# Designs tried in a protein design chat: VH-VL binders against p38851r773to978. Part 50

Target 1, 206 residues: p38851r773to978
Amino acid sequence: EAWCYFQDNFKVGSKTLFHVLFGDKSQVFPSSLFLCKKGSNLNNNSYWERIRRAKEDASCQFELCRKLQFQLNRTSNFIKDLLWLKDDNDNFKLVLQQRVTKIKQGYYFEVEEGPIIVKFPLCHPLLLRVRFIIAECITSQGESLKKCDLAILYDFNYVESIDKLNTKVEKLWLFERIHLNWALRYCKLEHSEINRKTREYLKKFN
Key: E = the ipSAE of ESMFold2; O = the ipSAE of OpenDDE; V2 = 0.75 times the mean of E and O plus 0.25 times the DockQ between their complexes.

## First folded at step 20 (VH-VL; framework fv_felzartamab)

Design b6 (at its last look DockQ between E and O 0.05; V2 from the best seeds 0.00; counts 0 for: pae E 16.7 > 2, placed apart)
Fold by ESMFold2, look of step 20:
Structure b6 (fold): chain C 206 residues (1-206), chain A 119 residues (1-119), chain B 107 residues (1-107)
Amino acid sequence: as target 1 above (206 residues)
Amino acid sequence: QVQLVESGGGLVQPGGSLRLSCAASGFTFSRYYMNWVRQAPGKGLEWVSVISYSGGYTYYADSVKGRFTISRDNSKNTLYLQMNSLRAEDTAVYYCARSDWFEWGMDVWGQGTLVTVSS
Amino acid sequence: DIELTQPPSVSVAPGQTARISCSGDNIDSYYVYWYQQKPGQAPVLVIYDDSDRPSGIPERFSGSNSGNTATLTISGTQAEDEADYYCQVWDSSSDHVFGGGTKLTVL
C-alpha cells in the first residue's frame, strides 16, 4: 500500500538515457541495487530479449525482457536471516527480472522490475516492485528539447503470507511500520546510487 | 548437510489409504516450499503437490486433486502426503523436494519411497 | 497454461555435443530448470534459471531459452552423462510443470 517516487532531470534525450541505464553495455545494474553485493562474481545480466506484444497495443513497437542476477549483500543487519534463497552455501543469489513494457514514438520508456520479497521477524512479508519511467520533454509539434525526466516509483506492500502474495495487508502492525520506514530508506539510498552512476556514465560516454 | 528422507511407502489395495512422511535436516525447513513428485515405474516425473512456507497455500495436480492432502509440521521439520482413494495408476516412487520460496526449481530431493497399489 | 515437450531420446557419441530440447508456447517468458536422473536415483538439478549451474555441476552443462524452445547442452559428453533429463517450469496457473523426459544415450 505504500509507495515513494523520485524524479531526476537530465539534459539528454530519452533514448540516450535509456541506453545509459539499461543498455547491454551499461554497468548501472545490478551494482546500483541496494541489496546487491558490489564486486561479486555472481553479479551479471542476461541480454535483452524481444517479446512480441499483443496487436491491440499499437502504441508500443516492442517489449524487451532481461534478468539481473546478483549476490545479496548479507552485511546489512536487517537482511542477515530474512531473505532465504539457498541454505547450501553463503552466496544468497537473487534473480530479478526487468521488462521494457512501454515504448511510445521513441520519446517514452517504461521498465518494470521485480518483485523482491523481504521478511522481517514479527512482520508479514514485504513485497517490493519498481517502475522506471523515462519521458522526453517535447514541444507540441513533437520536437525534442533534448531533455528528459527519469521517474522511479517504488511500490511496497505487506502481503498476508509468502504463500499468498496477492493478498495485501490493509492495516500495518507497529513493527511493520518501523520496517516500512527501512524500506523507504532503502529506496532513497538506491535512488541516490542509480542517479550517481547514471551521471558518471553520461560523462564517460559523451 | 542438507537432506530429505521419505518414508511410509508400501503395498496398498485399491481404494486404500497411505501416509507418506519426509524428514528434513541441515536447512531452515520453514523457509522453503515443499513438493511431492512421483515417478511410475519406467515413466517420467510427475509433479503431485506443493505446500508453501506456512502451509497457507497448497496446490495439487489434477490427477490427485480431492484424494491427496499435503501438509507440514515446521516444528518437526517434516512434510506429509496423505493419500486416499488410491488407484493402480498411483503406483510410483514418491519423492519429496524443496523449492526456493520464490517458487524456483527443486534443488534438493529425497531418495524416494515406493508406493504400490495392486489387487 | 504451458505444456512442455521433449524428444523421447537423444543419442550422442562420447566427446560430442548433446542438445536436448524442451518446447513450449512462449517458454522464453519462463525460467527453465533442468534435472538429471540416473537409473535408480533421485533427480539432480543441473541447470536453474535457464542457464545457471548449481555448485558442483560441471561446466560442460549449459542451458539456453529463446522463443518457444529451451535447450540443455552438454559439451564433451561423457559416459557418466547417460541419464534421463527433464525440463521444468513454474506456471502461475499450473504450478510446477515437467516435460516428458529425454533419455540420453552415450554410445
Scores: ipSAE 0.000, ipTM 0.438, lowest interface PAE 16.7, mean pLDDT 79
Fold by OpenDDE, look of step 20:
Structure b6 (fold): chain C 206 residues (1-206), chain A 119 residues (1-119), chain B 107 residues (1-107)
Amino acid sequence: as target 1 above (206 residues)
Amino acid sequence: QVQLVESGGGLVQPGGSLRLSCAASGFTFSRYYMNWVRQAPGKGLEWVSVISYSGGYTYYADSVKGRFTISRDNSKNTLYLQMNSLRAEDTAVYYCARSDWFEWGMDVWGQGTLVTVSS
Amino acid sequence: DIELTQPPSVSVAPGQTARISCSGDNIDSYYVYWYQQKPGQAPVLVIYDDSDRPSGIPERFSGSNSGNTATLTISGTQAEDEADYYCQVWDSSSDHVFGGGTKLTVL
């Protein structure tokens, strides 16, 4: 298992940042995804829907879920077929799920993205997942200040090698390790693009 | 031009049933959560039920759970409230109101429809 | 579950500042919404997210939220402001929660 994380500060409240990244009108996703063919007319996102959680949580008794649809770029050959949907016009789109897994009274958000399964010849597939955390400036201590104009975005990227039964593979051979490293590099690139687009949007908003 | 119009209210006996409708116009109905809120005569506002964009999520106040059913038809821009096993305490003006899941304020309300439960 | 408490009535003279409180445990952890309801009419959202005003709402309406009390403030109260006012929050367990309402009388 490999993972990397990034953090950035934004001069807006956490709710505003969440709206910029994940709002219905947001243009950050799916355009910032590394696997996405930018500018494609197939790129879109669904509305958020509430789904009941299996266990009630005091902080979040439901999950919000939406689907990102986008056309793959040149990496299309490395994506498992199970992630493709064919529309009425015979266009292929990758469908990526985003889920809001935690909300604290509109000042703290956790969003999970994925999984994406990437396959390589003679290697076990890689499963990629991302967790986004948006918090106010002091929420790391368990308390949030509403109306704080400083939000922190955390990107946690997880890369796992999995077998045919979707079980984690612990021992990787040389080429699998190389591919895992490349995946982590791509996570960084994706983060950079998300950050860039977010800041660009905020500049226009002000 | 944004408007919600309730209908279906009336007089009903205890134990009876009634179905309310709320017709939406002037906005994209499917982009909003929809709520029912009621107000007993001379009393305050009480939230009754909410439904998500496509109806995948519904929730009810404890006072109506098991008796009321919220639903929507986005093709008709209409919200519904099926009320069964009505009680005297259900007597109220029933409002439909729209909200976003992200902003849990209700910014558009209908004029309300009166439901009277009496023998 | 959070419970919201409002005073049943508040009276002010024309031109004075009216303040309507909404009390609840740790209410400052929630975004508070305020609704105005005039006799025979449907409620109207006048404040959202503690202190923001929807388009069309006069600037004399303002909101604050601190500690265990949210407050709706009407500066330079006018006769047309006479109405019932309700505070509201969203809670994950109870969904929408309303206060009991406050009758504002303009003397």
Scores: ipSAE 0.006, ipTM 0.582, lowest interface PAE 9.5, mean pLDDT 85
ESMFold2 (binder alone), look of step 20: mean pLDDT 91; pTM 0.934

Design b7 (at its last look DockQ between E and O 0.29; V2 from the best seeds 0.00; counts 0 for: pae O 8.9 > 2)
Fold by ESMFold2, look of step 20:
Structure b7 (fold): chain C 206 residues (1-206), chain A 119 residues (1-119), chain B 107 residues (1-107)
Amino acid sequence: as target 1 above (206 residues)
Amino acid sequence: QVQLVESGGGLVQPGGSLRLSCAASGFTFSRYYMNWVRQAPGKGLEWVSVISYSGGYTYYADSVKGRFTISRDNSKNTLYLQMNSLRAEDTAVYYCARSDWFEYGMDVWGQGTLVTVSS
Amino acid sequence: DIELTQPPSVSVAPGQTARISCSGDNIGSYYVYWYQQKPGQAPVLVIYDDSDRPSGIPERFSGSNSGNTATLTISGTQAEDEADYYCQVWDSSSDHVFGGGTKLTVL
């Protein structure tokens, strides 16, 4: 499986960073997403909703869940090569879930995003998952330094079929290797946009 | 000033119905989970129900499932509890309380409204 | 599903330290909240997230939580601290869970 990892430091507490990224007034998502057509009126966030653990029929099995709705950006070279996205519709709209999976005393947050399933021509389906981790820097005495780290982990797996999402394709076809390299490059671009918007919005809290 | 004010309590016969209201002021009501908590005379606190920001998710204590319905009207800053098929064991002071969406404590409580179920 | 157990009463002399326990299986993995309820009044949150005080709560109130026990500590207890105290956690299976309450008496 292929993955990439980015970590950035911010001179702000973790609760503030969480609000900037995921808060009700934040517009970092969905517009920072690589697949998102910027400026579309279809781009929207639902509010965070709390759900019961182990709900069998719900895709949101964590404490808090929200949905990002956005119009697919078909003008990027990467997007031009996409022939199929699971959950796409006639107006190229996607719904992507984010789930807060861990909160500890306002000093630590984990958010999981996805999955998205992408199929390129002559390729197995590609499964994308993302994890955001916000961790506050504290002294050995437990005092906040009002600094925190943001880690973003992107995970890509080719799967044998849409019906076998827990599988991993061991030997990749030629175009699968090429498209995987493109997907990894686009993680870097998405990270850059998230970081840029986050720092822009942080000026409103300083 | 942040306030919650309950109303609608009273005396009712077993099997009867009541609707409680909770008026919120001084804060952005739509950004909080809302709870009902009850306290029988001389007893401790018992959580009853919770409703999410939009009203899309609700949860109930087993003792009230199927009989009570929590709802909210964010345009009126008001929380509701519809209580049907009331039983003597539902006799209590009913409090509304807000909780933060990423903290699970209830930081603002109303004064409570008494519901008495007696034949 | 977690169940919280509190002693039914605690007595303390004025100026002394009161400790109110809240026991539960692995309660240290939960964030614990403490409420004060004076006779005829609504509960008031006095400790959140195990150990933090809301603004307006005196510094003599403190909290800790580890292992199977959370503790509310009131140092320099005053007559006005006489009240019922409840611990509470949130559990994803059972939602908000309260302890049975502890009556603090200042003699």
Scores: ipSAE 0.007, ipTM 0.539, lowest interface PAE 8.8, mean pLDDT 81
Fold by OpenDDE, look of step 20:
Structure b7 (fold): chain C 206 residues (1-206), chain A 119 residues (1-119), chain B 107 residues (1-107)
Amino acid sequence: as target 1 above (206 residues)
Amino acid sequence: QVQLVESGGGLVQPGGSLRLSCAASGFTFSRYYMNWVRQAPGKGLEWVSVISYSGGYTYYADSVKGRFTISRDNSKNTLYLQMNSLRAEDTAVYYCARSDWFEYGMDVWGQGTLVTVSS
Amino acid sequence: DIELTQPPSVSVAPGQTARISCSGDNIGSYYVYWYQQKPGQAPVLVIYDDSDRPSGIPERFSGSNSGNTATLTISGTQAEDEADYYCQVWDSSSDHVFGGGTKLTVL
């Protein structure tokens, strides 16, 4: 399994940062996704809805779930067909799921995004997932203070080669390794765009 | 101009059923979670039930679980509460209130409708 | 499950500062909401997210929350502030949780 992560600091509270990134009025997603066609009128996101978790834990019994919809850019030919939806106007769009998997009352958020399956000729498909973590600077040290006005965003990107049974492939041949590296670069670019748009929004807000 | 108006309250015998309605106006109804909160005469506020934007999620207080059903019709901007197997302790003014999940609390309330359960 | 405890009543003279407490285990980790309810009326949100005021709420209303106690403070209390006040939080196991309410009397 290949992975990379990014870390950024923002001079706002974790709740505020969460709203900037994932709020209903946020313009960060889906337009920041590397695979999306910028400016497409098909780009949108649903409202968050609570869903019951399969396993209850002490911290969170529910998850929030929403769908991101966007038109693919030039990379459309590499996306698995199962991810496409056709609308009433015969337009194709990709539907990506986001889930808030963990929440600690306004101080800590975990958001899962994906999966996206990318297929290349003569290679096993790549499964891409992203995990976002938003935390107050002190929260990461085991304590929480409200209104700290300093949030940390972590982007964990996971790239996994999978076989026909959706099982992880351990040994990759040369071309598969090349494609995996390309996927990691893609993750970096996407992160950069998310970060850029987030900062632009915050700048306008201040 | 934002408004919630409850209706359907009245007198009912123990074991009976009643259906409350809450009509929303002045805002995009489908963009808010909706709640029922009740208040027994001379007592405090008690949360009863919540429903998500499209109704995909519902949750109930233990005191009403299995007896009450919350639902909504976004095309009619209306919230409902089906109350079955009513008990004397269910006697209360029932308020509908909108909320935005975890963010702003319940910022708009109706004036309430009285439900009296008595033999 | 978190339980919220409020004093049954608080009295204050006009012009003085009223403080209403809401106690709960680790309540400081929750966002607290406060509601005002005057006789014969529906509740009105007066504080959200511990200390923020909705539009239309007078500046004399303020809130704080730390440790095991949240506090609603009314500075320069007026006769019109006489009402019942309720604190509220969201809990993952029980959703919305209200305190028992406090009757504020302006003497």
Scores: ipSAE 0.012, ipTM 0.589, lowest interface PAE 8.9, mean pLDDT 85
ESMFold2 (binder alone), look of step 20: mean pLDDT 92; pTM 0.938

## First folded at step 21 (VH-VL; framework fv_felzartamab)

Design c1 (at its last fold request DockQ between E and O 0.32; V2 from the best seeds 0.00; counts 0 for: pae E 7.8 > 2)
Fold by OpenDDE, fold request of step 22:
Structure c1 (fold): chain C 206 residues (1-206), chain A 119 residues (1-119), chain B 107 residues (1-107)
Amino acid sequence: as target 1 above (206 residues)
Amino acid sequence: QVQLVESGGGLVQPGGSLRLSCAASGFTFSSYYMNWVRQAPGKGLEWVSVISRSGGYTYYADSVKGRFTISRDNSKNTLYLQMNSLRAEDTAVYYCARSDWFEFGMDVWGQGTLVTVSS
Amino acid sequence: DIELTQPPSVSVAPGQTARISCSGDNIGSYYVYWYQQKPGQAPVLVIYDDSDRPSGIPERFSGSNSGNTATLTISGTQAEDEADYYCQVWDSSSDHVFGGGTKLTVL
């Protein structure tokens, strides 16, 4: 498994940052995604819905879940096949799931995205997952401050090569390593786009 | 104008059933979570139940679990509360209240409907 | 489960500052909401997220929350402010939790 992460600070509270990134009126997703055809009229996000968790924890008794519907960008030469592709229709739309797995009183959020499974010829499929963490500033004692006008966004990207049994592949051959590196590069591009759009939004509306 | 209007309250015997309705207007009903909150005569507010925007998620106070059912019809902009096996302690004014999907405050309330459970 | 405790009643003279407390274990880690209920009327949200006011709520209403106590403060209290006030939080296990309410009397 390979992973990379990005960190950015925003001069707004965590709740505000969450709304900018994931709110109903947010324009960050799915357009920031590498696989998304920007400007497509097929692009649409469902509303967040509460889903009961099997086990309750101290953070939240439920998860929030939404679906990102978007038209696939077929212009990229780096994407050979996706396991979820059913045809070669240019109007093929994908559905990507996002889940808010932790919500702590509006000052801490964890959002899981994916997985996306990408298949390349003669290679094991790559499984891509993203984890977003939004946190407030903390005191010197390590305690979270509510309504702090400084939110931190962590963007964790995970890329894993899997076999037909969804087991991690330990040793990758040359082309698999190349594809993995490409995936990590794409993660960086997506992050940059997310960051750019977020800051643009904040300038206009905050 | 944003408005919620409750109806269906009345007198019912213990063990009886009653169905409350809440009609919403002036806003996109399907964009909000809806709640029932009740208030016994001379007492405080007690949260009863919540339902998600699509209706796929519901949650109840322990005092009403198994007896009350919250539902909604977004095509009719209406919230419902089916109350079965009613008890004397269920006597209260029942309010419907709107809350945002990400904010837990209830910013819009109806005027309430009185439910009296008595033999 | 968190329990919210309010004083049953508070009295204040017109023009004076009224303070209504809402106590709960570690309530400072929660966002607190306050509701005003006048006789024969439905509750009205007057404070959200500890200290923010909805549109239309007078500036004399303010809120704070730290430690084990949240406080609703009404500066320059007027006769029209006589009402019952309820604090409320959201808990992951109990969902919406209300305090017992405080009757504010303006003498």
Scores: ipSAE 0.714, ipTM 0.887, lowest interface PAE 0.7, mean pLDDT 90
Fold by ESMFold2, look of step 21:
Structure c1 (fold): chain C 206 residues (1-206), chain A 119 residues (1-119), chain B 107 residues (1-107)
Amino acid sequence: as target 1 above (206 residues)
Amino acid sequence: QVQLVESGGGLVQPGGSLRLSCAASGFTFSSYYMNWVRQAPGKGLEWVSVISRSGGYTYYADSVKGRFTISRDNSKNTLYLQMNSLRAEDTAVYYCARSDWFEFGMDVWGQGTLVTVSS
Amino acid sequence: DIELTQPPSVSVAPGQTARISCSGDNIGSYYVYWYQQKPGQAPVLVIYDDSDRPSGIPERFSGSNSGNTATLTISGTQAEDEADYYCQVWDSSSDHVFGGGTKLTVL
């Protein structure tokens, strides 16, 4: 399994940054996603809904879930060879779930994204999960500095089959190693696009 | 020009039914969670029920669970509360109020409609 | 299933500072909302997210929230501030929870 991690600092509070990234009026998703075809639009199934769950951590007030549907970007050489995605009728469309899983007093937000399952020729399915963490910068006395950090964690592993996502393939084939390295390079491009769009949208607040 | 207007209140006997309506104008109704809040004469505010933007999530105070049903029609910009098996303790002014999908404050309230349950 | 406790009344002279408390177990982990209700009128949101004012609410209204107590503070209290005040949180098991209300009297 492999992972990569990005961290950026912003001069806004964490609640503001959350709305910029994930709010109803945000344009960051799905267009910033590497796998998203240019011009794909968010459909009606993509609006946030509350999910009530019993939580062990008393700091979480609620969970929100939405689904993003977009057309697969097939302009790169490697993506054109994809055999299948988790999609009943069209290997050109991808459904991506985002879930807000932790909120603590407007100082901390955690958003899980995925899984995305990518199948390259001669490879096991590659599972991608992403986690966004927004954390407010606070003083030693707990006061907000009106600054926050965004961390993006990409986690990859090969699974035995699309129906057994809790598995992992320990011994990788040559093509699997090549595609894993390629996937790691492309998460950097996605992070760059997310960062650029986020900062552009923040300028509208001025 | 944001406005909520309740209607359908009145006098009803115990065990009876009423249906309240709340007409919304001046804002995108389908973008907001909607709530019913009641206030018995001389008493404090009591939350009754909430419905999500799509209507896919509803929740009720324990005091009304199983007797009241919240619903909405986004094509008509209207919120509803079906009240069955009414009791004397349901006597109150009923307010509709909107709240955000992310924030829990109710920033716009109607003027309320009085429901009196008396034999 | 958090419960919110408010004092039943608070009295203040005009121009002085009024403080209305709202107590609950670990209320500091919740966002707190405050409403003003004048006789015969619908409630009006005066503070949201612990300390923020909606548009049109005078600067004399402020709020704080930490530990087991949230506080609505009205500085330079005026006669028109005489009203009932309610605190409110959202709880995952109980949804919207209101305090019992506090009658503010301006002597």
Scores: ipSAE 0.060, ipTM 0.637, lowest interface PAE 5.9, mean pLDDT 82
ESMFold2 (binder alone), look of step 21: mean pLDDT 92; pTM 0.936
OpenDDE, look of step 21: ipSAE 0.618; ipTM 0.865
ESMFold2, fold request of step 22: ipSAE 0.013, 0.015, 0.007; ipTM 0.584, 0.575, 0.575
ESMFold2 (binder alone), fold request of step 22: mean pLDDT 92, 92, 92; pTM 0.941, 0.940, 0.939
OpenDDE, fold request of step 22: ipSAE 0.657, 0.682; ipTM 0.871, 0.877

Design c2 (at its last look DockQ between E and O 0.32; V2 from the best seeds 0.00; counts 0 for: pae E 7.9 > 2)
Fold by OpenDDE, look of step 21:
Structure c2 (fold): chain C 206 residues (1-206), chain A 119 residues (1-119), chain B 107 residues (1-107)
Amino acid sequence: as target 1 above (206 residues)
Amino acid sequence: QVQLVESGGGLVQPGGSLRLSCAASGFTFSSYYMNWVRQAPGKGLEWVSVISRSGGYTYYADSVKGRFTISRDNSKNTLYLQMNSLRAEDTAVYYCARSDWFQWGMDVWGQGTLVTVSS
Amino acid sequence: DIELTQPPSVSVAPGQTARISCSGDNIGSYYVYWYQQKPGQAPVLVIYDDSDRPSGIPERFSGSNSGNTATLTISGTQAEDEADYYCQVWDSSSDHVFGGGTKLTVL
């Protein structure tokens, strides 16, 4: 279940928007994540790579996957065993997984980001996932059109409290609810920053 | 200048094997997906195989699946096509061509190397 | 899987406009690529993403794609444009798919 949803329009084609956001040289995410230090672009080898398709998507032969690496800010706590890597200085960095799960002929893209697991004291870990959808001129029937020079970015944010077995925790106590709200605020802030940087980029090059 | 140069073509008997090479220069080879495309004499273009930048992903046309193996050595800027169990219908000029990870057109082609499968 | 159909041949007089079609079910939903191949030479990408031209390709080359037909248009066709032309799409299930090719003759 999506905990928060954001939508924005951009006066460019979906393919262009995709490149701006998710291209190999894109700095949108490295500079937009609030759980990471500014300038945490450690993506020296973070290029999209084709991987075998998931069994759930028979319409696509492959997915694109990359790992983005970021230095964590001092306020962020994560489950060490899942998302942390040590750098050459024995510092931990966040590894953010991104997958392009659907591509429809360059006019429709689905990108999954995460998971990010955030651990707060006395609380179950929060599992954060984001689903991005980039499309052009979606009709009432859900059909995407291309070459309309108007791309829509959908940002679906999913936040779950999970137990040690990676099962959703249904009943949250007060502090857990507070942290959940913080997570939602975080999602909003990141979305805003992503949009800001994207628009800044578009102004520069268009 | 950006260049691809195929080699390894020749005459081979049915059931035989042949290994093609494609040497890349003038660009960062490891940044591109690489493809093999073939063209039978007097016929059209047929896509054969693709390999990802790291080589972790490969895909083949049904006509060559199980018989051909695409590989690459990024340290040598070289693309390969191992062709086994060759058939007469595999006779063609084989081109290597690059494509970006997101640019699905092939913007750079080699000159091609002729493979002739005949008894 | 999408199949691309091209006319086997198209003829045009010098200076006239040549149009080469590439037909496929709902091809308009795909990005179409066009390649030029002259005799004894490797193919050259002349149009990508339906209508965009790579650097070095003359402006007389243009492309369009809608419905079930993509079209390569060569305005002011020159003798040097005589070649085989192939359309191509990328599909997530079948990867690269080529049309059968069209021989353009400049009369």
Scores: ipSAE 0.549, ipTM 0.847, lowest interface PAE 1.0, mean pLDDT 87
Fold by ESMFold2, look of step 21:
Order: sequence, then structure tokens, then C-alpha cells
Structure c2 (fold): chain C 206 residues (1-206), chain A 119 residues (1-119), chain B 107 residues (1-107)
Amino acid sequence: as target 1 above (206 residues)
Amino acid sequence: QVQLVESGGGLVQPGGSLRLSCAASGFTFSSYYMNWVRQAPGKGLEWVSVISRSGGYTYYADSVKGRFTISRDNSKNTLYLQMNSLRAEDTAVYYCARSDWFQWGMDVWGQGTLVTVSS
Amino acid sequence: DIELTQPPSVSVAPGQTARISCSGDNIGSYYVYWYQQKPGQAPVLVIYDDSDRPSGIPERFSGSNSGNTATLTISGTQAEDEADYYCQVWDSSSDHVFGGGTKLTVL
């Protein structure tokens, strides 16, 4: 499997960064997503809604879920020639879930995104998951420094079939290895766009 | 000005039904979670139910589950509570309150409407 | 499910500092909200997210939350602060949970 990790520092508190990235009025998503065709009228986010968890950790105060709807960007060679996505349709729309999975005192947030399923010809389905972690820098006395980190972890796993998402393919074919390397390039592009949009919005609301 | 106004309270016999309404004004109603909270005479606050912004998520306290139904009409800026199979224990002042989707504090409350359930 | 425990009453003289506790298992992992309720009135949110004051709430109200205890602190308590005070959290397994309430008496 393959993964990549990005970390950026911001001179704001974590509550502010969370609102800039994920708030009701934020436009960082879906337009920052690599797979998203920017400017499409099909690009739309649902509101955040609470969801229930069956066996939840007592430390979790709430879980919020929303859906990002967007038109697939098929202008790149990666998407145009080699990519089949589960859940696309005649308009090539995708629905991608984001879930706030951990939050405490406005200093720490975790958001999980996906999974999204990608199928290349002659390859097993590729499962993509993303995790966003916002952590505020605090003193040993618990005081905010009004500075936080954003970490983004992209995780790719091949699974045996679309119907068996809990499986993991241990031995990869040559083409599967090649496509994982291509996926790393697009994670970097997506990260760059997220970072750019986030800094734009921070300037607007400063 | 931001306000919530409850109505529909009254005297009802055990086993009866009532429908409470909460009219919202002065804010974007569809952007907030809405709650019902009750307070029996001389007692503390008890949360009753919550509904999400779109109405797609509802949840109920165990004491009212299966008997009460929360709903909202965003086009009319109105929250509802349908109360069926009422019991003496349901006697309380019922408040509607809005809460933020992110911080979850109930920052605006109505004045309450009294529901009395007695034989 | 988390349960919130508050003392039934707290008494203070005018000008003294009142502290109202809210105890719960790992309550420090939750955002805590505090409500003031005067007789015959609806509750008013006085602290949100453990320690933040809504607009219009006097600076004498403050809050803290760590470990198993959240505390509402009223410095320089005035007669008008006499009320019932409730703590509240949201718990993903049981939704909104209120404490039993604390009657603050200013003598």
C-alpha cells in the first residue's frame, strides 16, 4: 500500500482553521480536490449533520458528517484514459463523505474523508482515504499560542473487489505499483490547492 | 431580533396527544439544529429531542422515544413536537432552543409552553 | 453514557467568589456549556466551549474544564447572580446531558 503525509503551520487558532477549511461558508472543498472539476454547477456540499456511532469512545464528544458532491475532472491524462470510479454516473458525479471524528476544547480536530474507490484497467480496486488533523500549539499550562498545524494523511489500499472493502491485496501486479506512484503525484497537487485556498480565506477573514 | 416562541401547550388527559409549535424569527432557521428541552415543576432541565438542519437526523431521550416526534418546516421557520401517549411524568414546561452545528450550545431559548397531563 | 454531578447548592456572600462544580468521568474530553436560570425564566447560556462567554455575559463569569471536573466561577458575586446553574455536554451515545443543577444563593 502507499501513503503520503503533509504538514503545514498556520498563525491562527485551530477553531479558526477548522472554520476556514470546513465551515458552512468555506469553499475550500470540493474545489481543492484533485478529482473535482472547478466551477461546475454540480459542485455542492451538504450541511454538516450529526450521526450516531455504534460503539463510540467515551472521549468523543460528537461526530459530524457531510457529503461533497462534485463533477469529476476528466481533463488530466490520469483521469481521462485510465480511471473508473465507483459511484460516477452520466454526468460523472462523485459523492465523497467527510466526517469529524474527534474534537476537544477547540484545540484538536480530526476529519476523515472517503473512502473513494478507483479502478484502473487490469488492477484491483484502489481504496483512497484521507485524514485531516488540526492541532493547536499550546503551552505546558494549557494556554493557546494562536498557532496550529494541519496534517493531511493520504492512504491507498488495493482491495480484492468492490464488494470486499475489508480485504487487502498483499502482492501487487506491476501496473498496480505504477498507478500507486501516479497517485502520489496527485496527492501533492491536491495538498497544494488545499493550502493555497486555505491561506486565501485566512487573509479574507483576518 | 432573534426569538423563538412556543405554542400548543395545555391540559390533557393521560394517553392523550398534543402538538407543540415553535416559531422562529430574526435568524436563518435552516442553519441551526433545533431542540426541545423540558422542565418538570420544581425540577431540573431535561433534554427531550433534537433535529438536524435538514431534518435528516432526529434523536430522542429514552423517556420519550417512540411517543414523541420532532419535525421542522424550514419554509415556515417552524419547529414541531408531536407528543402521543402522554403520561403524568410528561408534565413540564417545554422549551424550544436552537443550537449551533459546530459548538452545540443552546444559545437562544423560547419562553416555554406548559403541558399538564393529569386525570 | 456520561453522568454529570453538581452540588445541590452553593452559598456565597456578595463580592465573594462562587465556584460551581460539574463532575463526570473524563468530562475534560467534552465541551462543557453552562446555563443560568432565574425563577420563572428560560435558561440563559453563560459559558460555552468550557470557557468562552457569549456576548452580553459579564466578565465575572468564567469557566474551566480538565480531568473529571468542570467549574463555573463567578468572581465578585452580585445579588442578581442568584439563580440555578446547569452544566451540559453532548455525548455521542446519549446526546445532550444536563447536570442536576446547583442553586446559587447570595446572602
Scores: ipSAE 0.016, ipTM 0.581, lowest interface PAE 7.9, mean pLDDT 81
ESMFold2 (binder alone), look of step 21: mean pLDDT 92; pTM 0.943

